# VHH binders against Protein DOG1-like 4 (DOGL4): the designs that were tried, part 21

Target 1, 232 residues: Protein DOG1-like 4 (DOGL4), of Arabidopsis thaliana (Mouse-ear cress) (q84jc2)
Amino acid sequence: MSKMRNLVEEKFLEFYESWVIQLELYLHQLLIAHNNNTMSETELRHLISKLTTHHKAYYTAKWAAIREDVLAFFGSVWLNPLENACSWLTGWKPSMVFRMVDRLRKSRVVLVEAQVKKLEELRVKTKFDEQKIEREMERYQVAMADRKMVELARLGCHVGGESVMVVEAAVRGLSMGLEKMVKAADCVRLKTLKGILDILTPPQCVEFLAAAATFQVQLRRWGNRRHYVTHS

## First folded at step 3 (VHH)

Design s33 (from e22 with S54K; framework vhh_8fcz_2)
Fold by OpenDDE, second read of step 4:
Structure s33 (fold): chain B 232 residues (1-232), chain A 122 residues (1-122)
Amino acid sequence: as target 1 above (232 residues)
Amino acid sequence: QVQLVESGGGLVQPGGSLRLSCAASGFTFSDYYMNWVRQPPGKGLEWVSGISSKGSYITYADSVEGRFTIIRDNDKKMVYLQMTSLKTEDTAVYYCAKTWGRYLYSSPFDYEGQGTQVTVSS
């Protein structure tokens, strides 16, 4: 279905293109850092800081955009269908990153007992927060099917200026609710990411971030290969 | 068929300037993020600069930041790279590269042109 793009979608799409390009550049740096083991701790920390700043920039832009149109992020036009299908509340699922950490543990990353314990605590907390948001979303979805929404739908069938205003007001209300949920989800993402980075050593952080970025980039590539957009 | 034709390369002394051009055809130019990449002698491909579909967002590699300027003209389907304060390490074949897919990201190393040689030497 040809979705008519609005201004918010167009702007964010352009932003995201640039953001992903920069992410890939950082990924390259992360991989070099990981493979050579020649970088100092200071250099590693600097690289980590660059990545964290980059991610923060994404959410800053996102939050600005969702104020204008949160619905644009549900079925994001800047993502391919695979990326959208793998999205949880307009982004990556927070609990997913622990699977990545587990994979790292099985490979090159040696975690001390204290780190393992902290990660487990963080996992539990993240899961709890994630579930809380899911429950709220469920509640929201159920509420959408209530009597008020039915009335709204009925009104929407009538061609009239007043009815249109009522519908618009209702949609705005719904959008506000969605915005809150998206922000809440993003907060969990950011907290989770920060939590992990606080537990890991700089070399471990680099490895983790590299893995995360690789996954994101590869997911995009896989999706693009399966859903080629005509170039003409 | 997608075509990217680079031009404007040449021999220049250190501190000199060059302007590269890329003519694009065979695709909706205004829908794609455009990039410059380069391949130094004996080295792999290196990303240099990128510009978003509408030109609102621009990025540079650290090695060229402040010296190079990327510009695009969607009406003419052109992308440019103004290079100033050139260094010997800037010697490379320069390629124009687009993203894969309309409004979708791909590696900036996806290029199809023949490139243009830039040589910086005393």
Scores: ipSAE 0.022, ipTM 0.406, lowest interface PAE 4.3, mean pLDDT 85
Fold by ESMFold2-Fast, scan of step 3:
Structure s33 (fold): chain B 232 residues (1-232), chain A 122 residues (1-122)
Amino acid sequence: as target 1 above (232 residues)
Amino acid sequence: QVQLVESGGGLVQPGGSLRLSCAASGFTFSDYYMNWVRQPPGKGLEWVSGISSKGSYITYADSVEGRFTIIRDNDKKMVYLQMTSLKTEDTAVYYCAKTWGRYLYSSPFDYEGQGTQVTVSS
């Protein structure tokens, strides 16, 4: 039987669709800025700030939603199957974003040696933080199979009203653990994004943000075409 | 068949007002983000305004913000564009378009009708 979407899923679906449309509009502005060498540093920084604020708005909405239902973000209904297949702990994999940074090495605004060194240091630190979260998730999954959790599950099946409260407490604990891990992963994402933007010049930031937005939009388009119903 | 039928255009003087309507059929209207886009004579498509599936999120192009209002009625499967303080540069064919994971500013745009002509002249 098809399950109905809960209110958190419905609200975030509407939010996310609007958020992606605005990202597409910002991408258009980034591409114009990239091709326009007459824009001042102040104008470029303003555009970069708009993108930074847009990403911050995403995490504000996400963290409000995961407090209500973190499981909605594992196999999200607002993402197509291709987007879900490419997700790492409910979002983009932090270390993978450095592939977009590597593109800047061949751009019109070439990275200087000091920037290359700082980006490599950030890449190493990002990978370390990412692996730390992966180890925490592995420990969480092992803990779910722990003898105590198995015993609580058996109690929940067989003891009636008292068991309902025990099962409810266990489920709440599992959700709180997932929420903490998702927030930790999002913190690594935000720190990585901020770190890259702090190292790059404004024209390089525009090129980087354009590459990131282009990938996100194209991935969504490829996956949606597979699931788009065309009326004949 | 997905159909979007625009109406309400006409000739109006600068400073005037018009209300455009778009009637949707052939899809679950209440699940889709809806847009108004326009094509001025001899120019490409320009995005004007958009509204989320339930109306909670609305965005306008800088050129029309404060002058245009986008509205949707999911029960009637309609989207509207209330235009006030019209300028000669608003002269264009106006199309409504649904967005479902599509790249804006790429052709073909997801509109089905012939559009509705808005001419602002004295």
Scores: ipSAE 0.450, ipTM 0.744, lowest interface PAE 2.2, mean pLDDT 83

Design s34 (from e7 with S57Y; framework vhh_8fcz_2)
Fold by ESMFold2-Fast, scan of step 3:
Structure s34 (fold): chain B 232 residues (1-232), chain A 122 residues (1-122)
Amino acid sequence: as target 1 above (232 residues)
Amino acid sequence: QVQLVESGGGLVQPGGSLRLSCAASGFTFSSYAMNWVRQPPGKGLEWVSGISGSGGYTTYADSVEGRFTIIRDNDKKMVYLQMTSLKTEDTAVYYCAKWDEYLGSTYEFDYEGQGTQVTVSS
């Protein structure tokens, strides 16, 4: 059964599909660059800059869309069920990118001790920021339950336009709270990504970005092809 | 069986033009992004250009941007690389490639053929 889509959902679906297609093309560049030791540092930095700009474009579009309809990002129609199952506050869980950093420790391009220390410090800070947001989410869910209980009690006792206005105000308040929370989560994502790229050398940045993009593209493909694993 | 057959290379003078062709078979062509990669003498593989399955999106290496154009014809199962303003640094064996789309795969050629040689010299 298809979900009904509003204008914000339709516009962002179109954006996201094109964005992921372009990400895959950048992934191909990263994978070839990763296996080529004859590329200059300038060439590697330009490629890293293209990926950084591409991710910045995603958050610019996302924040514009969230301003219009944050609820579209919870159970997003442009994501398959597997992608939605892996989402934490409408996106990737910030601390999960350190699993991709761990792949760099197994690569031929060895992390120096100073980098390992800085990455561990960043990991700890990312976990701390993540926990703060999770506490805010818990408080939001508790407040939402209390509000809903009060509104259900009121609606059970009265009929009229006043009840409609109160419900609409409550929904607006809920949306504003979610928008603030999602933006806070996205800020942690961007700080974590920038922090990692600032610590790594250009070849290591290419390997990290390739790992991240591979995970994102393959997760989407596996989820989309779930129906090809089962006959019909 | 996946097959990719490159053609169109040759000897050309600096500033010249060539059009490379790649004939694909053995997979659902329109479902895959296609790439041109090259290997200059004594160097590793360099990514040159990519095009989405629909042909709606293209991207280029900085060294070729503004000089090369990648196009595809899904009905003919062909991908092309139009090269203009060729430089001696463009001398390489050119391959067309698709990425393995299965979970956990790296960038791999299912079939990279023999490639097509482009030599830019006076």
Scores: ipSAE 0.352, ipTM 0.743, lowest interface PAE 3.7, mean pLDDT 83
Fold by OpenDDE, second read of step 4:
Formats: C-alpha cells, structure tokens, sequence
Structure s34 (fold): chain B 232 residues (1-232), chain A 122 residues (1-122)
C-alpha cells in the first residue's frame, strides 16, 4: 500500500536528492584524488574535510527531521526498496565499513601494525555499540509491529474522542523512543567514521571515502534499476 | 565518444569458468571506476562488480562474491571479469559500465556496449 507523503518526507526528499547529487560530485573528486599521487597532503585533507562536512550536514538535517517525524525514516520514501532493505536503523550499519577497510587492505592499501591494532579496537567497540542499540531496539519492536500499524495509529489519532488520546500518547512514546535509538545509531556511525579517518593517512582516507561513496551511489543506482522509488 | 566493447562470453556448464573482457576508449580510463553489470533473461539490470580507477578497490555483489574477480589494465584500457564456479543463475548478458562525472544526472549505469552473452547450462 502506498502511503501519503507528509511534509517531513517531502522536505527531506528534496534535501536528500540534492545531498546525493553533491555526494556523487565529491565521489568524482575522490576518485580523481585517489588516482592522482601528486596531490599534496593539504589538498587531500581539504577534500576529506569537505566530505566530512557533507556528512555532518546530512545528520544535521536528519536530526531536525526526526524530531518532527522519526517514523518517516523507517521505510524512507526517498530511498528505493534496495536501499531500505540494506538500512540498519535508518542508515548504514556501522560495522559494515570495516568490511570496506578489509577489502582495501586486500587490495593496495598497506596499513602499519599500529593502524591495524587501532582499527581492530575500533571494530570491537563499534560492534559492541551496535549490539547495545539492537537490544534496545528489541524493546520497541514489540510495540511498533510494522509501519502500517503505526500509520493506522496515526489515522486513529485524527478520528477524535477519548480513545484517541491514548493512541496519541502511545504513538508519541514510541516516536520518542525511536528517535533516541536512531540518534544513538547515528552517533555510532559518526564515531566510527571519525575513528577510521583518524587512523588512516590522508591518502588512505581518500580511498576509503571513495569506496564508501561508491557503495552508496551504486546501491542507489542498483535499486533504481530494479525498483521504482515510491514518492507517495 | 565513449566506447565499451565486451567480449569473452559463451556457453559453459555449471561449475565452469569464463573470462570476460571489456575494451574501453573515448575517455581517460584510469580516472574512472569500471563496473560489470548483467541482465538475466526477463529481469532487469543487475550490478555484478566494480573496480576503482587505480584498481586499488574492488567490490562484488553478494551473489558473485568469492567466485568472480574484477581486474583492470589501465595501460591497455581493459577491464576483465574472471568468473569461476559458474551457476545457472549467472546466465545473462554482461555489460561493462563506467562511472561518469555527471552521475547526478541519471541513476542508470553508463554502459555503451552491446554486451556479451554468458549462458550456464548443463
């Protein structure tokens, strides 16, 4: 069943479309930088900074939006079904990036022992944080059921009457809990990303970011070829 | 003009191997990540594998991970797909596709070739 697009979805859809376009442009720059061994460290750091700023902008916008409607981010209308299927708590799973790093290591990226050790420590921490969040999520899953049920609850809130107040309270409670969890997940994402970037050299960062951006962009492309994005 | 010419397809039995090749021209080859995509009969286009411009990063679809290997030769402007342990599900027309600096304009793969047919059948 198609759901009606609400204002939050509309606004964020517009934002995200623009954000993704910019990400693709940055991906191009990253790829060029990756292939250009003559770029200075300063230039590389500048590029990395642009990407990190770009990602921060996403979460800024996201957090603003989830305050209004966190439920919009579960089964996001601005994502295709494949993207949604690959989402963990409304985004990429933090531990996934370590697989990317592993793949880089198997290719041409050479990490020193100190880096490897730090990465492993970060991996363990990230996994622990993920599990903690997942346990919390289990507490809410019983109440949430599926998005359709939540939407029905929302509709019920507009019918009026004393019973509506109970439903509203329940929905608010659920939303608040979900918001907290989503923010927690995002914090793990950001910490993980920062951690990796702090461990890697600028050239390695560029390669990593290129890989990450590639994955994201390709996932979107793959999904769009297989599925139509539902906008309403 | 961008040109991508695929070759190396054929008929193989399950468990067999094939090596696909793609000859690229009309752009700065080493500046672009290259991809293999495939279209199974009656299905839409499916991404298979990608490799960064320098070849320093490779990625694969889950369905082919461990069985396929993507390689490129920037001097020859070639990208290859070594396929092993082929399955009937791998039957498709395979295309070579590149990244574009204007990726934001479309959400389709940038492939220009006619593709090469891979058929896995007993």
Amino acid sequence: as target 1 above (232 residues)
Amino acid sequence: QVQLVESGGGLVQPGGSLRLSCAASGFTFSSYAMNWVRQPPGKGLEWVSGISGSGGYTTYADSVEGRFTIIRDNDKKMVYLQMTSLKTEDTAVYYCAKWDEYLGSTYEFDYEGQGTQVTVSS
Scores: ipSAE 0.014, ipTM 0.282, lowest interface PAE 7.9, mean pLDDT 84

Design s36 (from e7 with S57W; framework vhh_8fcz_2)
Fold by ESMFold2-Fast, scan of step 3:
Structure s36 (fold): chain B 232 residues (1-232), chain A 122 residues (1-122)
Amino acid sequence: as target 1 above (232 residues)
Amino acid sequence: QVQLVESGGGLVQPGGSLRLSCAASGFTFSSYAMNWVRQPPGKGLEWVSGISGSGGWTTYADSVEGRFTIIRDNDKKMVYLQMTSLKTEDTAVYYCAKWDEYLGSTYEFDYEGQGTQVTVSS
């Protein structure tokens, strides 16, 4: 199992590095589109489609990896310490994207009142879904301290026999629980992203996606500089 | 425009094997995750398997895990589904799909073409 976990981490690290490079290239295209009013609605929709497909590719790869080793996503080796510190259940906190949406009110592309109302309704729904997952995580943490788990931990020093089998079954159960919670959180992320893009016009979608990608790229750069200074 | 052309379906006995193929055109193939989705007679669409753009990552529905293998060839712009140990419940029209850019559900995909019919019976 330990050898399989190392391989999962190495494979996802290679995938993630490639995925981030492509995200940076898409960010460049988004910034050009945002600053250039000559792009057609069809061209803007095509670019938005590339970004949404890119994010869905990330979740396809992630869910394959968490099936093998969900713990690799808690304190991920492909993320720097700052990125890991800002993580909520192995990714971005869904309600955080509404801070990016707020920037659209101050931009060149003004939100109409009907859009503002729909975005506020989506924000409330997203926070509700987020709180449900937080309650599930709390229950998981409480279950870790349950009498059964404490008793199994005390038996953990014994090598071989029935105690090893019982401990292995409990650990598998914990991993399955984490996998379900991570997938639930990712579904909220994807639904929130789709909801925002459904409300916004193509130029507003481009600006929103550019803001979100810029933040992700900058957070990585800030963390990498801090890490380099600290561990150089 | 985007085109996905499925082939390789047919009649097979339980326990048999089939390989489905999907030829893609009209988009940058290696940049998109590809999926197989199926529709059994009289039922809704079911997601079967997915593969990342690079081919480095794959995922499967619980019902087909260990029996099906998804593969892609980016040079040929092809995605394949190798099916083994086929069961009567695998009978369905199989569609090659890429994710629709506006779908928020991981199981909601745009699919194109006629699909390819797989029938598992004695």
Scores: ipSAE 0.000, ipTM 0.196, lowest interface PAE 14.5, mean pLDDT 80

Design s37 (from e7 with S57L; framework vhh_8fcz_2)
Fold by ESMFold2-Fast, scan of step 3:
Structure s37 (fold): chain B 232 residues (1-232), chain A 122 residues (1-122)
Amino acid sequence: as target 1 above (232 residues)
Amino acid sequence: QVQLVESGGGLVQPGGSLRLSCAASGFTFSSYAMNWVRQPPGKGLEWVSGISGSGGLTTYADSVEGRFTIIRDNDKKMVYLQMTSLKTEDTAVYYCAKWDEYLGSTYEFDYEGQGTQVTVSS
């Protein structure tokens, strides 16, 4: 095992645990704000800014970590198995967030037709960007089955100085490709989040962010509290 | 049954201090973040402060940052709000609250009891 990989995992686990606890505290603030019709637009905008800054901090830390060890983010030790099962390229699937936006159609603060149109345009653009990344991932997986990569894997099964160095170079190349794809996916996530918040009013932004944070926090709690049934 | 019992409110002059207490029962206290929320006269419910289950992380509303401190004692199942440099705008009924699970089309907080009245006036 690489010492560097273990250090990246340990450091990001510590960061993520604190980040999620802080997200839950912000969620509580969002839920109170959602039910308060006397908050000023300035107060709501400030709360929304705290959440967007918190999400940006996550991606800043993630991008630093993936530069060191992107593979740590595939089957992450800081996520429970349910969270990992729900991941798309190391995070939430961008198009799925629009299901949370659809809840705003049933809320006390109704979406106007101009907002509905802009959200649908954003949804289509997000799906396009998402599909482009899925095609890149498919190409990456096909390239892994390329004859040259298969031959490098065979060489790695035979311990020898030159073959070990060639395999290590190939693994570094694969990691760089994954880093690029993960960062591209994260850029689509941030673009989608910003796009939604730019279209919504401050009360609608609070409701949207509360729904998203609730899902994230509840998914973690359900995964952490599940019971394993042993059939012997 | 979840129960939260607030105490420690009273009448205080501007610039004064109060410590509010909340006694919790009916749930695994250390596993839940706790919040202080308040309702000023003629206004809706305002979030004031939050503390993680372990007590390792705290957050504050901008209006109280640097003046209020949230503390918890997991052994005693208590959460406290230490209030200093009190202003007339801090006048409100104060509740301690934990978050509930999603209950239909809206999300709710579990804040039981009558709260504790804080009045800041000369």
Scores: ipSAE 0.384, ipTM 0.767, lowest interface PAE 3.5, mean pLDDT 83
Fold by OpenDDE, second read of step 4:
Structure s37 (fold): chain B 232 residues (1-232), chain A 122 residues (1-122)
Amino acid sequence: as target 1 above (232 residues)
Amino acid sequence: QVQLVESGGGLVQPGGSLRLSCAASGFTFSSYAMNWVRQPPGKGLEWVSGISGSGGLTTYADSVEGRFTIIRDNDKKMVYLQMTSLKTEDTAVYYCAKWDEYLGSTYEFDYEGQGTQVTVSS
């Protein structure tokens, strides 16, 4: 079933397309920095700051959009099927980034014991937070299915002005709850990202961010090659 | 095979201008963001500027922001870098670069060209 594109989807699609392109450009900077190894710490920190700001901008835009239509972010039209398939609560799964760190460690990133310990602590915390959100989501879904959806169905059978208003109110209630869940997930993402960046050295941060950006870019590329995505 | 051929470099005085060109072939040009990078004497590669596949988005290093302009012509498969208010610090070999579709494995981008020398000196 194809969703009809609404104004929120259109606006966010435009935003996201631009955002991803900018991410690719930043990725280039990250790769240059990573491969050069001659940049000063100040320069590296500046680059890291640019990336973090870029990510913050995404969530700012997202949160503004979900206030209007949170449902648009479930099965996002601006993502290809592969990207959507890899999404957890409208975004990347927070615990996934630790796999990225593990990959980096197997390659050339050398972490001191203190860093390893902190990362493990963060991993456990992140996983816990993910599970908590998942449980809450399950609870929410059950509650909504048992109560609100039934009400909506019941009201849908009664065509009238008052009924329409009640249905709209119910839908708004559902949306608000869902918005809360999405924001909670995003908070875990942001906290996890910040946590990792606080543990890593600037050079390590650059490498991590490069890996993360590469993953996003490649996921999109791979998905687009396998699935035709139309934005018209 | 991907081919990138840079040109337009030369000797210029501080405050002068140069326009670099890059001819691209061997790939779907409009599908890739293009970049300029440079290597100053005795230093590593430095990113200078990037432009999206469509040309709608551009970005610059802080050191060149406001002085350099990146442009592309997808019909001609060309990328340009207009450099103004050149400084001695801009002295470098300049390369045109694109994304490698295998970045996930190599962490590299394609800059197969020989580059073009830009020397800013009084």
Scores: ipSAE 0.018, ipTM 0.462, lowest interface PAE 4.0, mean pLDDT 85

Design s38 (from e7 with A33W; framework vhh_8fcz_2)
Fold by ESMFold2-Fast, scan of step 3:
Structure s38 (fold): chain B 232 residues (1-232), chain A 122 residues (1-122)
Amino acid sequence: as target 1 above (232 residues)
Amino acid sequence: QVQLVESGGGLVQPGGSLRLSCAASGFTFSSYWMNWVRQPPGKGLEWVSGISGSGGSTTYADSVEGRFTIIRDNDKKMVYLQMTSLKTEDTAVYYCAKWDEYLGSTYEFDYEGQGTQVTVSS
């Protein structure tokens, strides 16, 4: 049986398709900037600002949507199965971006010692914040299986207005718990992204953002290719 | 097997026009940005123009803005470069390219074909 798409899923699908198209345009501009030594610092900062604003627009739209239906973001219809399989609490895992930063350390852009120290401090803080959220998710999953929740689920099997109301209240509580955890994860993502951009120079920011956007776009293409390209 | 085959190049006088074609195969064409890049004699590769997978967005190098138009036909898996008001400085081998398939490379175009030679001379 096909899953019915609700209004939240339809609206966010439309938003996300447009958002990805704009990300590809910005990636193109980042790659030109990376290969062109004629751009001024002001021009580079303007491009970085466009990407920052673009990511903020995503989280603004996401938080409005999860307020209405957080479950739409677990197994999202606007993402292919590969994108969904690579998700950590409805998005990218914050510590993963430090792998892209590590590429900068081994490339032609040389990080100074002060930057390396600040990035390592940020990496440790990011991993700590991730682990805190993972512990909260574990507690949430355990609480869903406790005796009280199991009894509420059993009551939901009986036809009657009284038991139906109690079960509906429990389901609403579960959804609110997930919303809080998704927002906490998104806050760690935004803090990590801002922290990296605050430490890096404008040319290094351009290279980092190009790496991040390339990964996001390529992950989508790899997943879509496996669905649309039939192998003989 | 990813393949890009360029055609349409030739000798043309300054101020002339030429249309380049690129036939793509071996990948989901509508999912990728397609680009034209060129290599003038004795110089490195220079990016010329790009078009999004849907065709909804196009970008151009400052040197060709207003003179060149990039178009794609997703049904035919073709990308085109319509060149007008050609200058001697446009003399180059023109390549069709898509974005790098490998994360962590130079963040450049990952595939280019044999190319097609454009010569602008009096």
Scores: ipSAE 0.000, ipTM 0.128, lowest interface PAE 17.1, mean pLDDT 79

Design s39 (from e7 with A33Y; framework vhh_8fcz_2)
Fold by ESMFold2-Fast, scan of step 3:
Structure s39 (fold): chain B 232 residues (1-232), chain A 122 residues (1-122)
Amino acid sequence: as target 1 above (232 residues)
Amino acid sequence: QVQLVESGGGLVQPGGSLRLSCAASGFTFSSYYMNWVRQPPGKGLEWVSGISGSGGSTTYADSVEGRFTIIRDNDKKMVYLQMTSLKTEDTAVYYCAKWDEYLGSTYEFDYEGQGTQVTVSS
């Protein structure tokens, strides 16, 4: 368990550091594209496709890792404390991206009536899916506080290989439940991202993706500054 | 094979009552969280209410809390929405929705049936 956990954490840390460096490079390209009104639709679609593929690569790597050790994603070693504090079920809260969408209403790239209606429908669907997952988390937390789990924890404090085996089986069951919830949450994230990109024009997609990537990169930098400043 | 069939809608006066039904098939009904969502004319989808697999937990949108009650009968594989004190703004097509067990492999939020129309008008 602990040995496999260490290998998963180590491997995903290496992946994530490279993934973030590439995200920053794509953010630079998105900002150039946003400020350059001469880029063709084909060129914009190609850039959007690179970002979409990049996010897909993250979830592919994450889902492989959580099959081995889902607990690595609760209090992740590859995230700073601020990033961890802002996590909702191991990632961004799906409904929060509509704050980035609201920025587009203030932009010179005006949303048409049909887009506004589709985005509001997607916002409602996203909030509905998000609430389903929150209810599953509530059920999970109730199960964690179950009398049987409390009694198993007490038994685990006493010497005996027999009690250790029973506690390990219970912990495996709980980890499998967390894996299911994390995958469900990630599915809502990807559905929300895809839905927004399908509704928006290529220039609006670039502006949206630039806003989202800027927030993610800045959150990481703010959290890292805390470590450098406090020396603790 | 998964199917959800909604029924019970109709025309009702403000202040009236209706009971909507959803008949489920093709999955282990008691293991899934069930929801009611609605789409008012010319507007997007709005989540209305949800109920846990056991029936032990229920939740409601602020707009319907105290007026609507969600109930399930696992033996009959049915979920119901008891609506009272109906208002004109409750006019919508109502859909039954479940948590998809294939959520990890699909990026769709589906309504299984055609829905059931509720019209609140004098």
Scores: ipSAE 0.000, ipTM 0.110, lowest interface PAE 17.4, mean pLDDT 79

Design s4 (from e24 with D31S; framework vhh_8fcz_2)
Fold by ESMFold2-Fast, scan of step 3:
Parts: sequence; C-alpha cells; structure tokens
Structure s4 (fold): chain B 232 residues (1-232), chain A 122 residues (1-122)
Amino acid sequence: as target 1 above (232 residues)
Amino acid sequence: QVQLVESGGGLVQPGGSLRLSCAASGFTFSSYYMNWVRQPPGKGLEWVSGISSSGSYITYADSVEGRFTIIRDNDKKMVYLQMTSLKTEDTAVYYCATRYWLGSSYTEFDYEGQGTQVTVSS
C-alpha cells in the first residue's frame, strides 16, 4: 500500500509535507496580524504576498508532477482519507471560498457596497467556470467508456509487445485528458483566489486568508487524529 | 520507541556561533520530516526550521533566515542546526521534532527529547 508509491508520489509527498508546515507558520502570522491589528498596511501586504507566493509554489510543483503522473493526484498518498473525501478534481472546490467571504458580511460591517457587488460578480463567474469543468469531465468519462475503455477492456491480462504498446498509448491519452481537466480546475482556483484578494483591503485579505488556512490545516489535523476520539 | 537526543547548546556571546545536534532512534528516520523548535524563557514554543525526508526542501522562520542552516544525515540518523550571528533573542531551549503541528495558540508540537539550552549573553 504505502510501500507501493512511485517516485512522483514520493517526491510530491515530501514537497507537500514541507508546504503544509510552512502554511501553518503563515497561518500563525495571519492570526497575530488579525487579532492584534498592530501591523502597517505595508507589513500586511508583505504577509499577503508571502501567502500568495506560497500558493503559487504549490501549483508550480503540482503541474510539474501531473506532467509525469496525473493519476497520483486522484486519491493522493500525501492526503489523509478525510482530505481526499473533501476534494473536488484534486483540490478545493472554488465556490466554497465564498462561504468564508459570506462570514465577513454577516459578522462585521467591513465590506463596502462596491466590494459586495464585485464579490457577487466573481462568485457567479466562479460557479460558471466550475460547472463548465464538471461538464467537460462528464464528457471525458463518456469518451473513455466509448473508445479507450472499450479498447482497454478488449485486451487481456497477458499480451505481447504490440498490445502492451497499444495499452500504454491509451493510458497516456487518458492521462493527458485528466491533466487538462486538473489544470483547468487549478486555473479557476487561482483566478478565484486572486480575484478575492484584489477586491479586499489588506486587513480583510488577512482575515480571509486566515479563515481559509485554518480550514485547510484543521481538516488535515482532524483526519490525522480521527481515532483519538474513539471511545468504544 | 521514538527517541530524540539534542546536544551542542551552551553559553555564547552575541554574534557568536553554535552547532546543535539531534540523534534519532526508534523510527525510520529517513522517512520523516524533521524540525527544530525552541522555547525562550517564559514564552511559548517557536518553530525554527524544518527539513524534508531527503533534504530537498528546507524552510526557516523569518527570525532566523540567513543566520541558521539545517542539515540532515540519514545514514547517521542525525539532524544539525548551524547557528551564526546569534542574538540575545535566540536564547531558548532547542528541541528537535519528527512532526510539528501548530495549535491555535502556537504552543503545540510533536516531539520527544530533553532539549539543549542555548544562552546568548554579553
């Protein structure tokens, strides 16, 4: 199981563990900035920039890895079962971040009308892009069943070199289609994140990023600790 | 049984250098991300540096970036922290840890060991 990891999985597992630890450190800095409100706008912008760069580094590493093995990202070995169960196309569902934005509207009168309008426009656009990707994935699944899957199913468990080459070509085509879908989903994620940060003021960005990082870190810790509360 | 033994601490003048060592046993060292964390007198735990299982990914706290260097030797099951340009603010008990998880108060971590005292004083 865990012993049967390929080199791409091992390399990305190592990267991801490091990336999450750094995210936790940035979360600590965001919580200090949010709770104490002692930082200048320049200091807040610097902290926001560190988080933005950190998320971009994740996608840079991910896209390099999926070029080698996109299937590693479906049921990832570096994610616990809870994190995997909550994934939408190998990551967070873009529209869910607006639930965190909605909390800013409910608990504090900190968003001006112009921001509310821009956030609503972004929410609609994000949901549209999300649905477009879902439709493309559905078409991909149908295409797999019609051609490549039928071709793969006709091949037995033990065949000669020619059949092996045909199976490898079909699997490569399958992987390229999945890579395209995953990258499209990641582009929507990055566009949504940038859009929100461009609309919000630096203190609001800190609050938003703290909420997002808290959710991600807690989801990982809850999944890792799932047996700590077992009583029977 | 997981065991981590820190050493190399001592009294040093501001601007000085120290090299801390961590000897690991009881687990597959080469498969674990390793951290250095510290606890200054009367303060909570502070993460200092981390290094991935192969050494390919290294991260430092802003307060030590450019002054400290983390190194690992998987064959010897050792992690080192090379400390240069030491400041009075670096005074703390230093621990190595196999995992570091930040709680809401920044006081949680996963470690085993007694730590090694570093005192930077004029």
Scores: ipSAE 0.012, ipTM 0.497, lowest interface PAE 8.2, mean pLDDT 81

